# VHH binders against Tectonic-like complex member Mks1 (Mks1): the designs that were tried, part 21

Target 1, 127 residues: Tectonic-like complex member Mks1 (Mks1), of Drosophila melanogaster (Fruit fly) (q9vym3r434to560)
Amino acid sequence: KRVSLLLELQEGQNFENPNIHVRYYLKAPANTFYEGTPGVDTMQGATATCRNAGDWRSAHLGHCWQVTLLLEEQHHPADLLHLYFEVISIDSWQRERCEGYAHYAIPLTSALPTDSIRLQCIRPLGN
Key: E = the ipSAE of ESMFold2; O = the ipSAE of OpenDDE; V2 = 0.75 times the mean of E and O plus 0.25 times the DockQ between their complexes.

## First folded at step 21 (VHH; framework vhh_8pnl_2)

Design z5 (from x2 with A33W; at its last look DockQ between E and O 0.01; V2 from the best seeds 0.00; counts 0 for: pae E 13.9 > 2, placed apart)
Fold by ESMFold2, look of step 21:
Order: structure tokens, then C-alpha cells, then sequence
Structure z5 (fold): chain B 127 residues (1-127), chain A 118 residues (1-118)
């Protein structure tokens, strides 16, 4: 069975620094693998760096991508797709700083929530 | 179902070094985040260091430059190398593990005692 996921990183809020981008990595569960065009890796990537969009401490990311996974017959529904996020800020000197990490896990065999998902990022010094 | 077992604690002189180990036993899935916490008598438990699934690390300010967290995939073991130990480092040290956020841990070991005194 093939499952296609359309994913969107919509925005980041309340980070100390406004110029952020998000690096992401998807880990597929056992008995699955991704399908894609050679030379294109949808299981990891990064958003463009965002400057504030007008809301205080809100960064509009608007990054969309699609992942297609092949589930083998022995795939177990309790085995989840794991999504890992690292939020990176860039200062005026082009130096990168990790603002925090987030994680989300989704089932591949059932309907996903229809509402946007809010993840709390863990900032090493302030949470 | 899974368990964490710490070892490597003991008595050490100020300025000395100690290496803590934490074996993950009985876990059926890979753990996303592992951490070391410590708790001195009468104090709240505090984060010492974390390490993520991709080996990214974070250290509390009070241990920066003295402690190193690492993970040995072949041995399924988490380590904390502690150098330049101070009497203030005396505490019970706990290994923790989680799926999800790095400072919300679901699984804890029983702790290993570290005493730094002359």
C-alpha cells in the first residue's frame, strides 16, 4: 500500500530570535520505505529562512512538501512515522543558533487530525 | 517495560574525573531523547545534559566545558564524562529517556550517587 502525506510547516511563534528556519527529518517505521525521484530526498530538508511577517514573535514559514511511503504487508499500525524538527536562527553576522527541538509522530493507517498541529519546541536554556 | 540502569558513581576528590554509564535494557523501540539529571539533598532535580536521536547535545550552563554526554550505539549505552569535579556536583545522578520533547522524560533510572569531597 502507498500512502502520500502532504505536510506543511506553517509558522513558528515566540522564539527569541525572529530570523528562523526549520530543519526537519522524517524517520519511517519498520516495513516501510519512501518512494521518490532519484536525487530528491523528501525525508529530510529545511525551510527557507523567515523574517517576521508582521505579528510580534511570529515567523511565517509556509513550507510544503509531499512524502510517499510504501507500506509492506507486515507493517504494524502501531509503528509510527516520526517527524523531528530543529529550529535554527540566523543573526546579522550569518551565525546559526539552535532555538529548539520538536518531535511529532503520526500513524500511517488512520486519518490524521484536520486541524493544524501546534508543537511546543524545547529551547535548551529557557524551557 | 523498558528499564534504565545507571552505574559509575562513587567518591572522588575535587578536580577529579568520573564517567557515568546508563544501559538501556528491555526497550523494544529506539529512544528519541536521553538525558542526565541530578538531584542534591533538599534540592529540586535539575537537567545536566541531553542527547537527541541524531546525537545533537545540550548542556546546562553550570556544567559547560566540564561534562560531555555521549551515546554508544553498539553498546546501547549513554555516558556522562565528568571532569574537574567540584563539591557542588555532589548529587544523585539519574538517566532519563523519552519519546518526544527533550525535557519531558517518561522513563527514569534508579540513580547513581556521586560524592565529591576531600
Amino acid sequence: as target 1 above (127 residues)
Amino acid sequence: QGQLVESGGGLVQPGGSLRLSCADAGFTRSIDWMAWYRQAPGKERELVATISWDSSTYYADFVKGRFTISRDNAKSTLYLQMNSLKPEDTAMYYCAASYGTYDSFDYWGQGTRVTVSA
Scores: ipSAE 0.000, ipTM 0.163, lowest interface PAE 13.9, mean pLDDT 71
Fold by OpenDDE, look of step 21:
Structure z5 (fold): chain B 127 residues (1-127), chain A 118 residues (1-118)
Amino acid sequence: as target 1 above (127 residues)
Amino acid sequence: QGQLVESGGGLVQPGGSLRLSCADAGFTRSIDWMAWYRQAPGKERELVATISWDSSTYYADFVKGRFTISRDNAKSTLYLQMNSLKPEDTAMYYCAASYGTYDSFDYWGQGTRVTVSA
């Protein structure tokens, strides 16, 4: 079975630094294969940098991409596609700072939500 | 909170040169503007030079190409190269940082004194 997902990173909110971007990584579940296009990796990437997050507490990301997976016969509905996000700010000295991490898991065999989902961004200890 | 620490001031003869440094420590947000100000005894504090996050620079009229403001990202340091110094340049020089506009600054250093005298 072929499953195609259209994903979008829309917005980040309440970050201290106004200069942020988001890196993402997708982990395919067991008994699935990523159907890739030569030269294009949709299982990882990054958004453009947004400079409005600080004062306005909102960063408009507007990053869309499509992921296509092939499900083997042995695929179990409980095995989810995992999305991992890292929010990174860049200061005036071009130093990167981790603002936090977020995670979302998507079932590949059930109906997907059509509304936007809010994820909690958790800052690592020591930062 | 962030801190700015100036250094490099001192006594120099007219026509001499000085290089001021401003060390940036502790800022957690992107600085939009950094600047050098100066205040002579009995006079108001005035802008000398400012530099944006994208390295655009602006200078006061009295600078007339004598001073250069620059940034070293690797050292997190702001500089003011001052050449052809005049007695009128005698002042306390302050480093400033802004999260917003180029003419309103949120953070100030304690200053470094520059004295130009024969």
Scores: ipSAE 0.164, ipTM 0.617, lowest interface PAE 2.0, mean pLDDT 88
ESMFold2 (binder alone), look of step 21: mean pLDDT 80; pTM 0.809

Design z6 (from x6 with T28Y S52Y; at its last look DockQ between E and O 0.11; V2 from the best seeds 0.00; counts 0 for: pae E 15.9 > 2, unsure alone 63.4 < 65, placed apart)
Fold by ESMFold2, look of step 21:
Structure z6 (fold): chain B 127 residues (1-127), chain A 118 residues (1-118)
Amino acid sequence: as target 1 above (127 residues)
Amino acid sequence: QGQLVESGGGLVQPGGSLRLSCADAGFYRSIDAMAWYRQAPGKERELVATIYWDSSTYYADFVKGRFTISRDNAKSTLYLQMNSLKPEDTAMYYCAASRGTYDSFDYWGQGTRVTVSA
């Protein structure tokens, strides 16, 4: 079975620090394979940096990409695709700081929502 | 209210050079831009130069290539190299930093005096 996901990181909200971008990593469940161009990895990446974000302003990211997964017969419907997000700011000293982490898990065998999903970030201590 | 520490000011002859430093030690928050301002007695404070997080720079027209703003990320220090100094450059020089915007400066140093005597 072939499952195609169209993904969009639309915006980040309510971060104190400016110059925001999001790094993402997708972890496919067992008995799946991604289908893609050799040398191209759609299971991870980063958005462009949104400038003048922070101070509780919205960062408009607008990053879209597509992931195609091939599900083997052994695939369990209880095994989920995991989406990990790391919100990063860059300061004038060129240092990256994690503003927060987010995680979302979706089933590959059921209908997906058509509406936007809002994720709550967890801010690490000491950042 | 000063949160940054400037140094390197002093008395210099016309045509001389000075290097101003601004230490950001203990200032660990994200900073979008840093700048140097100056204020001569009886005049308005004016922008001298700005350096942004991507290392792009802006210089006021009166600089005319004589000053260079730079930073040392390892030392968390902002610099202003001032060459070919003129008596009109005599002023109190301030370091400033922005949090969250490129055109707003929220943090200021207490200043270092530069005097160029003919």
Scores: ipSAE 0.000, ipTM 0.170, lowest interface PAE 15.9, mean pLDDT 71
Fold by OpenDDE, look of step 21:
Structure z6 (fold): chain B 127 residues (1-127), chain A 118 residues (1-118)
Amino acid sequence: as target 1 above (127 residues)
Amino acid sequence: QGQLVESGGGLVQPGGSLRLSCADAGFYRSIDAMAWYRQAPGKERELVATIYWDSSTYYADFVKGRFTISRDNAKSTLYLQMNSLKPEDTAMYYCAASRGTYDSFDYWGQGTRVTVSA
């Protein structure tokens, strides 16, 4: 079975620092594999930097990408696609700071929500 | 705890030059950025210049090429060469060191006074 997902990172909110961008990494579930286009990796990437965060407490990301997975016959619905996000700010010294991480798991065999979802960004200890 | 000790301040006429030094007595190798700040009487402390771990530099707008920040790792010393000094440069000059974050400096010296007067 072939599953194509259209994903979008829309907005980051309530960050204290400006120049926010988001790195993302997708982990394919068991008994699936990524169908890629040569030269294009949709299983990881990063958004553009939004300068409006901090002052406006909002970062408009507007980053869309498509992921296509092929499900083997042995794929189980309980095996989810995992999306990992790292929110990063860039300070005036061009230093990257980790603002936190977010995670979302997507079932590949059920109906997907069409509405936007909010993810909690958790800052790791020591950062 | 490490100690930063500034020196080289003094009285100079407008257009004159001074070279400030900041000796690091402990944490120089673990510092990712060092900076010079100054505070004039009745004014807030302001950043003058920064030197980063990769030897890149930053200067405040008022410097306008008159000052040069440098570092001698072998001597564990930070320098601020100040040329074309103006009366408005009169201030207490502080060296600062940052570890871990560039926007916040963790260590400060006691300062050295620079007075520019005719």
Scores: ipSAE 0.000, ipTM 0.265, lowest interface PAE 12.2, mean pLDDT 85
ESMFold2 (binder alone), look of step 21: mean pLDDT 78; pTM 0.801

## First folded at step 23 (VHH; framework vhh_8pnl_2)

Design q1 (from x2 with I51F; at its last look DockQ between E and O 0.33; V2 from the best seeds 0.00; counts 0 for: pae E 18.8 > 2)
Fold by OpenDDE, look of step 23:
Structure q1 (fold): chain B 127 residues (1-127), chain A 118 residues (1-118)
Amino acid sequence: as target 1 above (127 residues)
Amino acid sequence: QGQLVESGGGLVQPGGSLRLSCADAGFTRSIDAMAWYRQAPGKERELVATFSWDSSTYYADFVKGRFTISRDNAKSTLYLQMNSLKPEDTAMYYCAASYGTYDSFDYWGQGTRVTVSA
């Protein structure tokens, strides 16, 4: 079975430090294969750096990409596609700071969510 | 909380040059942009130049290519190279830093005085 997902990072909100971008990494579930094109890796990437401003300190990321996976016969719906996000800010001295991490798991079924979801960004202790 | 320390001011003749420095003495939070301001006697403080995190710059109209704002990330230092100085450039020059608002700056140094006189 061939599954294609169109993903979008829409925005980040309420980060203390300005000028954020998001790095993402996707982990394919068991019994699946990433269908890629040479020189193009959609299983990891990063958004552009965006200024976060306004009442909600919103950064409009507007980053879309497509991921295609091939599901083997042995694939089980319980085996999820995992999305990992790292939010990073950059200052005037080009120093980067980790603002936190987020995670989401997607079932590779025909009933894929169509609505936007909000993820909580968690800053690890010590950061 | 950090501190901005200006230096490089002094007395120069018209047509002379000065290079101002602003050292970032350790801010705990991210700085979004830095700027040079000046205040002449009896006048309001005015913006001279800005240097944003993405290296974009802005210059006031009166600069007219005479000044250059730059930075050294390794030294955490902001510079203002001032050439072709005029008596009208006489002022206290202040370094400023912003932590997320381009319309205003949040941190200020004590200033360095520039006097242009024959």
Scores: ipSAE 0.547, ipTM 0.811, lowest interface PAE 0.8, mean pLDDT 91
Fold by ESMFold2, look of step 23:
Structure q1 (fold): chain B 127 residues (1-127), chain A 118 residues (1-118)
Amino acid sequence: as target 1 above (127 residues)
Amino acid sequence: QGQLVESGGGLVQPGGSLRLSCADAGFTRSIDAMAWYRQAPGKERELVATFSWDSSTYYADFVKGRFTISRDNAKSTLYLQMNSLKPEDTAMYYCAASYGTYDSFDYWGQGTRVTVSA
């Protein structure tokens, strides 16, 4: 079975430093594998950095991509696709800092919500 | 703990120019904004200009286009180019830095003195 996901990282809100980008990593469950184009990795990547100066509490990202997964016959419907996010700020001096992490898990065998999903970030203790 | 070190102050004649520098070092967190403040003898400290992480700037009304704030990312240095200096610009000039918001500056330099007199 072939499952195609259209994913969008729309915005980040309420970060102390608003010039952010998001790095992401997707981990597929057992008995699945991704269908990719040579030289393209849709299971991980990063957004462009937001540099809006008007509203310091909201950063528009607008990053959209598509992931196609092939589910083998032994795929268990309760196994989940895990999405991991790392929010990184960059100052105008090109120094990076982790602002937080987020995680979301979705089933591959059921309909997904059509509305936006809001994730809360956890700030690492060693940052 | 981060430090700010100002330099470039001095004595100039009215109408002259001076460029102040502020080197930042040792900050462990991204700085949202930097600013120049000044304090004349017997007066309250007042904001001169701000420089934000996105390179946007703000200038106090008394600047009237005479000063320009800028930053050199490679040198980690904030500048204030002061032109058309007047005797009322005489003050101690301070560099400041903030996390969080550019309105709440928590880190300050020692200051550099600017004197404008004939």
Scores: ipSAE 0.000, ipTM 0.092, lowest interface PAE 18.8, mean pLDDT 70
ESMFold2 (binder alone), look of step 23: mean pLDDT 79; pTM 0.806

Design q2 (from x2 with R29P Y99R; at its last look DockQ between E and O 0.64; V2 from the best seeds 0.00; counts 0 for: pae E 8.9 > 2)
Fold by OpenDDE, look of step 23:
Structure q2 (fold): chain B 127 residues (1-127), chain A 118 residues (1-118)
Amino acid sequence: as target 1 above (127 residues)
Amino acid sequence: QGQLVESGGGLVQPGGSLRLSCADAGFTPSIDAMAWYRQAPGKERELVATISWDSSTYYADFVKGRFTISRDNAKSTLYLQMNSLKPEDTAMYYCAASRGTYDSFDYWGQGTRVTVSA
């Protein structure tokens, strides 16, 4: 079975540093294979740096990409595609700072969510 | 919170040069733009130059290519190279840092005095 996901990082909000970008990493579930194009890896990447604007310090990321996975017959629906996000800010001295992490898991079934979801960005202790 | 400390001011003759420095002695994670301002006696504080986190710069109209704003990230220091100085450039020069906007600055140094006189 072939499953193609159209993903979009839409927006980041309320970060301390207004200049942010998001790095992402996708972990394919067991009994699946990533179908890619040579030289193009859609299982990891990063958005452009965006500036927070407005009263809510909203950064409009607008980063879209497609991921295609091939599901083997042995694939179990409970094995999810995991999306990991790292929000990184850049200060005036060009230093990168970790603003936090977010995570989301997607079942590779026909019941894929169509609405936007909001993830909590968690800053680990010590950062 | 950042602590900005200016230096490099002094007395110079017209046509002379000075290089002002602003050391960020503290750390402010959210600084995304820095600027030089100046205030002459009896006048309002005015913007001289701005440099953003992406190194884009802006200069006031009176600069006319005479000043250059730059930074050394390794030293966490902001500079203002001032050439072809004029008596009307006499002022207290302030370093400023912004959190979140390029036209509003939240942190200020104590200033360094520049006097241009024959």
Scores: ipSAE 0.234, ipTM 0.670, lowest interface PAE 1.7, mean pLDDT 90
Fold by ESMFold2, look of step 23:
Structure q2 (fold): chain B 127 residues (1-127), chain A 118 residues (1-118)
Amino acid sequence: as target 1 above (127 residues)
Amino acid sequence: QGQLVESGGGLVQPGGSLRLSCADAGFTPSIDAMAWYRQAPGKERELVATISWDSSTYYADFVKGRFTISRDNAKSTLYLQMNSLKPEDTAMYYCAASRGTYDSFDYWGQGTRVTVSA
């Protein structure tokens, strides 16, 4: 049993700082296996940087990628694929700051939404 | 909060050269652009040059290819190379930094004096 996901990070909104990009990490549930080729990892990555975001404007990202997972027969429908996002800004000194984190979980055996999903970021408060 | 510190000013004859430096003495977060401004005696402060995070530059028309703005990200240092200096370039030179626009600068240095003696 093979599931292919086509994913797109479309935009980020309402960040104070300009020059935004997003790092992402996917965590597969039990009874699934990532199918890939040596040297290629679609379970994590980063978008290109969008300039002229900031001052609460929209950061247009437009990053697309595909992930293929093999589900074993014992896969439980309640086992979810977890998507983690880290929103990062870059300043004129090329220093990176984390603007916030987001998380989304999806079932692999149910219908997926066809409309865009908005995720609320949680800003770090010092740690 | 961050502090910008200029250096490299001095006395030079017409046609001479100077290189100004601006160091970030503390962390200055989320800077999108940096600039050099100058203020001559009896005149208002005026923009000389800007540089953005992607190294894009802008120069005021009076520069006319004589000055070059640059930076060293590893040292968090902004530079202004000034060549073919004229007496009219005599001014206090200020380093500035912006968090979101090239036309609104939030952080300023104390200035360094450049004197071009006739």
Scores: ipSAE 0.011, ipTM 0.418, lowest interface PAE 8.9, mean pLDDT 75
ESMFold2 (binder alone), look of step 23: mean pLDDT 77; pTM 0.785

Design q3 (from x2 with T28D D54E S55G; at its last look DockQ between E and O 0.02; V2 from the best seeds 0.00; counts 0 for: pae O 17.8 > 2, placed apart)
Fold by ESMFold2, look of step 23:
Structure q3 (fold): chain B 127 residues (1-127), chain A 118 residues (1-118)
Amino acid sequence: as target 1 above (127 residues)
Amino acid sequence: QGQLVESGGGLVQPGGSLRLSCADAGFDRSIDAMAWYRQAPGKERELVATISWEGSTYYADFVKGRFTISRDNAKSTLYLQMNSLKPEDTAMYYCAASYGTYDSFDYWGQGTRVTVSA
């Protein structure tokens, strides 16, 4: 079975620092294979940097992409696709700072939400 | 390291009900998703139900509305309410969690036995 997902990262909100982009990584469940074009990896990527975000403004990202997965017959319907997000700011010295992490898990065999999802970021603890 | 502890199993007559509990003990990070699996004697382990940290649920077809998965975040406890139990539901029931890894489920409990017989 072939499943195509259309994904959009719409915006990030409530970050202090101004230059925001989001890195993402998708982890496919067992008995699933990624189907893509050579040289194109839709299972990970990053948005463009949104400037003028900061001082608690919204960072409008507007990043859309599509992932196609091939599900084997042994695939359990409740095994989930995991989506990991890292929100990165860039300061005036071009140093990257992690503003937070977010995670979402979705089923591949049932209807997905029709409305946007808000994810709460967890700020990493220091070393 | 963190561990899952199941309870609530037992012997029940057909048509009866049981409520299984799974406590997370000693985890130092939030669990992303949890599930119940079961394994009948001589059979492979099979998924019963899954719940995500946001509360999205999925149930195996054999549940047919008889079981309900839920989570009490204040008590850090996962529940499985099992109604209208059948002899075919006899199995060892396992709690599983996805936590800080790339796999579907990385942590498992030791199981609690459910027996449904007249």
Scores: ipSAE 0.000, ipTM 0.141, lowest interface PAE 17.5, mean pLDDT 70
Fold by OpenDDE, look of step 23:
Structure q3 (fold): chain B 127 residues (1-127), chain A 118 residues (1-118)
Amino acid sequence: as target 1 above (127 residues)
Amino acid sequence: QGQLVESGGGLVQPGGSLRLSCADAGFDRSIDAMAWYRQAPGKERELVATISWEGSTYYADFVKGRFTISRDNAKSTLYLQMNSLKPEDTAMYYCAASYGTYDSFDYWGQGTRVTVSA
């Protein structure tokens, strides 16, 4: 079975620092294969740097990319595609700071929601 | 009955590159797909990459753009270009051919060993 996902990071909100970008990492579930072009990795990446210049300190990211997976016959519906996000800010001294992490898991065997999903960004202790 | 013979394995430092070859002798054009698998000591055999007869390619999650599977039909040879090698890539690498689904293979080579170590 072939599954193609069009993903978009739309916006972030309420971060401590104004200059942010988001790094993402996708972990494919067991018994799946990533369809891609050699040298081009859509399973990880980063957005452009955005400023929290909007109302309510919103950063509009507008980062879109496509991921295609091939599901083997052995793929179990309970095995999810995991999306990991790290929000990184750069301060006036050009130091990177972690604004927090977010996570979302997608079942590849069911209909995907078409509405936007809001994720909670959590800053772990020590960061 | 066909035979698959791998070559190109060896010792390489982390970050290095290797190019594996699989000679395909005597296989029918009815083969639907070819693939590279690997098996590290004490671990299960796992799929690395597959290429369909039509040329569609799929890669395991750990590949992340580092490897390229390709086929030269004129030479009846399957290749795996491996770049940015890591110690965890150390394994016996096997060539496989399938007359069915792209995830089930019927024929296997004897393997070629890849060792990534500083």
Scores: ipSAE 0.000, ipTM 0.177, lowest interface PAE 17.8, mean pLDDT 87
ESMFold2 (binder alone), look of step 23: mean pLDDT 78; pTM 0.794

Design q4 (from x2 with T101W; at its last look DockQ between E and O 0.01; V2 from the best seeds 0.00; counts 0 for: pae E 12.3 > 2, unsure alone 64.7 < 65, placed apart)
Fold by OpenDDE, look of step 23:
Structure q4 (fold): chain B 127 residues (1-127), chain A 118 residues (1-118)
Amino acid sequence: as target 1 above (127 residues)
Amino acid sequence: QGQLVESGGGLVQPGGSLRLSCADAGFTRSIDAMAWYRQAPGKERELVATISWDSSTYYADFVKGRFTISRDNAKSTLYLQMNSLKPEDTAMYYCAASYGWYDSFDYWGQGTRVTVSA
C-alpha cells in the first residue's frame, strides 16, 4: 500500500524568544519504506525563521511538504509514523536556543485527520 | 538582565574617523536586534543605525553612507565605524538592545562621547 501525506507546519505561539524556526524529523514505522527522490529528503527538514509578532507572539511558519511511504503487507496498524519537532530561536549573535520539543504520531492505515492539530511544546528540564 | 558597555569615543577633527564598540556583558535572554543612538547637546536622542539578527541593517538619513554598523558574534561586540565625521556628529553615542521588537529597544549602555571639532 502507498500512503502519501501532505504535512504543514502552520504556526507557533507564545515562545519566549523571537526568530523562531522549527526542525522536524520523521521516523517511519516498522515494515514501511520511505519513497524519496534522490537528493531530496522529506523525512527531515526545517522551516524558515519567523519573528514572533502580535498579542499572541505568533510565528507564522507556513511550511508544507509531502511524505510518501510504502507499507508492506506485514505492516501493523499499531505501528505509527512519528513526527518530532524542535523549536529553535536565533539571537543577534547567531546563537541558537532550544525553545522546546513537540511530538505527534500518525496511524497510516486509518483515516487521516484533516483538521489542524495543536501540539504542546515542552521545554526540557534544565533549560 | 545584561549590560552594554560602549567605548571608542573621543575628539577628532572634521573629516576624521572613529570606531565605536559596544560589548555585550551577558544577556540571559535572546537579543533580537541592536542599535546605535546619539544625543547631541540640547537635542533629542535619535536613531543612527540598527542591525537585526539576520544581519539586515538600517541607517538614518543623515548617515549618508558615512557610518557602518557591524558585529562580531564571537566577541559579542557591536561596532559603529564612523568616517567623514562632521561637527554636527558631535554627541553622546549609545548602544541599545532589543528583545524582539524593532520599534523599541529595551536596554541601553551608558554611552561614549564623540566630539568633532577643528
Scores: ipSAE 0.598, ipTM 0.841, lowest interface PAE 0.8, mean pLDDT 90
Fold by ESMFold2, look of step 23:
Parts: C-alpha cells; structure tokens; sequence
Structure q4 (fold): chain B 127 residues (1-127), chain A 118 residues (1-118)
C-alpha cells in the first residue's frame, strides 16, 4: 500500500528564546520504503529560522513537505510513523541551544486528524 | 549524562534469579528508549535487551527466554528480571537511554555487578 502525507510545522509557542528553528526526523515502521529521488531525504530536515515577527510568544515556521511511503503487503495495521522534533534557538552570539524535544506517532492505516496537533516540548536536563 | 542509577546486583549461584533496577528520576524527555547492556571482564560491552516508549521489547538471542525487561512509568524505573542465571552471565550490567533523535544509546549509568558462581 501507498501512503502520501503532507506535513506542516506551523509554529512554536512560548519558548524563552525567540529565534527558533526545528529539526525533524521521521521513523517509519519496519519493512516500509519511501519513494524518493536519490539525494533527497524527506524523512529528516530542518525549518528555516524564525525571527520575531508580530507575536512575542509565537514563532511562525510554516514549513511544509511531503512524504510518500510504500508499505509492504504484510505490514501490521497498527504500524506507526514516528515524528521526532528538536527545537533549536540561536542567540545573539550565534550559539545554538536546544529548547526541547517533541514526539508524535501517527497510524498509517487510519484517517489522520484534520485539526492542528499541539505538542509539548520536553527540555533536556543536561546541557 | 542522565540520572540513571542501577541497583540489584550481587552474588548468586547458578540457576538463581536477580532483578536489576534502574531509576530514571527527574530525567523527563519526549523520546524514551531504554536498554540493558553488560560487559564481562576482558570482553566488549554487549546489548542484553531494549524497551521502547510504547513498551515494545527486543532481546539478544543469547538471553531470550531467561531475562525480561520491563518498566514502571509511575515509578520511572526500568527493570531486568534475570532467571536461570549461568556463570556466563557474570558481568557489569548497565542501564542506558536513547532518544529517538539519536541512533545510539548516549546516556549510561555506572553499572551494577552481577556474579554467578558456585
């Protein structure tokens, strides 16, 4: 079976540092293949860095991309696509800081939610 | 780095049982895969078992059927129940954590010693 996903990272909210971007990584179920062009990796990437624009507590990212997966005929119906996010800020010294991590898992055999999904980031305890 | 503390090791006779614990107090992350590794004297560290955030488990072939990995999210504790212990199981046992962003286990405890001998 062939599944196409259109994904959008819309915004980050309430981070203490305003200039953020998000790195993402998608992990597909076992025996899943993605359609792709050599040299193109839709299973990971990063958004552009958002500068403060309008809202002091909101960073608008607006990053869209598409992933197409080929599921094997014997795949488990409850197989999940895992989405991992790392939120990175850049300070006035151009230093990158990890603001937090987030994770979301979606079933590939069910209708996807139509509403935006809000994820809570967890900050690392070490630095 | 992390607040991983192993306990429960000790000296047991062959055929005995031990339960190892790994406390993960205050180490809260959105991605949570944990594992037990062991290292015998003079040998390389080897994977024993893993458990993912969704409770999926994996066991190395040499320990399947004898060991059980589990976790208690309410207590933030990882366990390894070891049954039918053999002298070959003598090693330092380490708790490790991985976050799905990384493809390796990067956070380790200090280890707890398990000795199996007559």
Amino acid sequence: as target 1 above (127 residues)
Amino acid sequence: QGQLVESGGGLVQPGGSLRLSCADAGFTRSIDAMAWYRQAPGKERELVATISWDSSTYYADFVKGRFTISRDNAKSTLYLQMNSLKPEDTAMYYCAASYGWYDSFDYWGQGTRVTVSA
Scores: ipSAE 0.000, ipTM 0.131, lowest interface PAE 12.3, mean pLDDT 69
ESMFold2 (binder alone), look of step 23: mean pLDDT 77; pTM 0.792

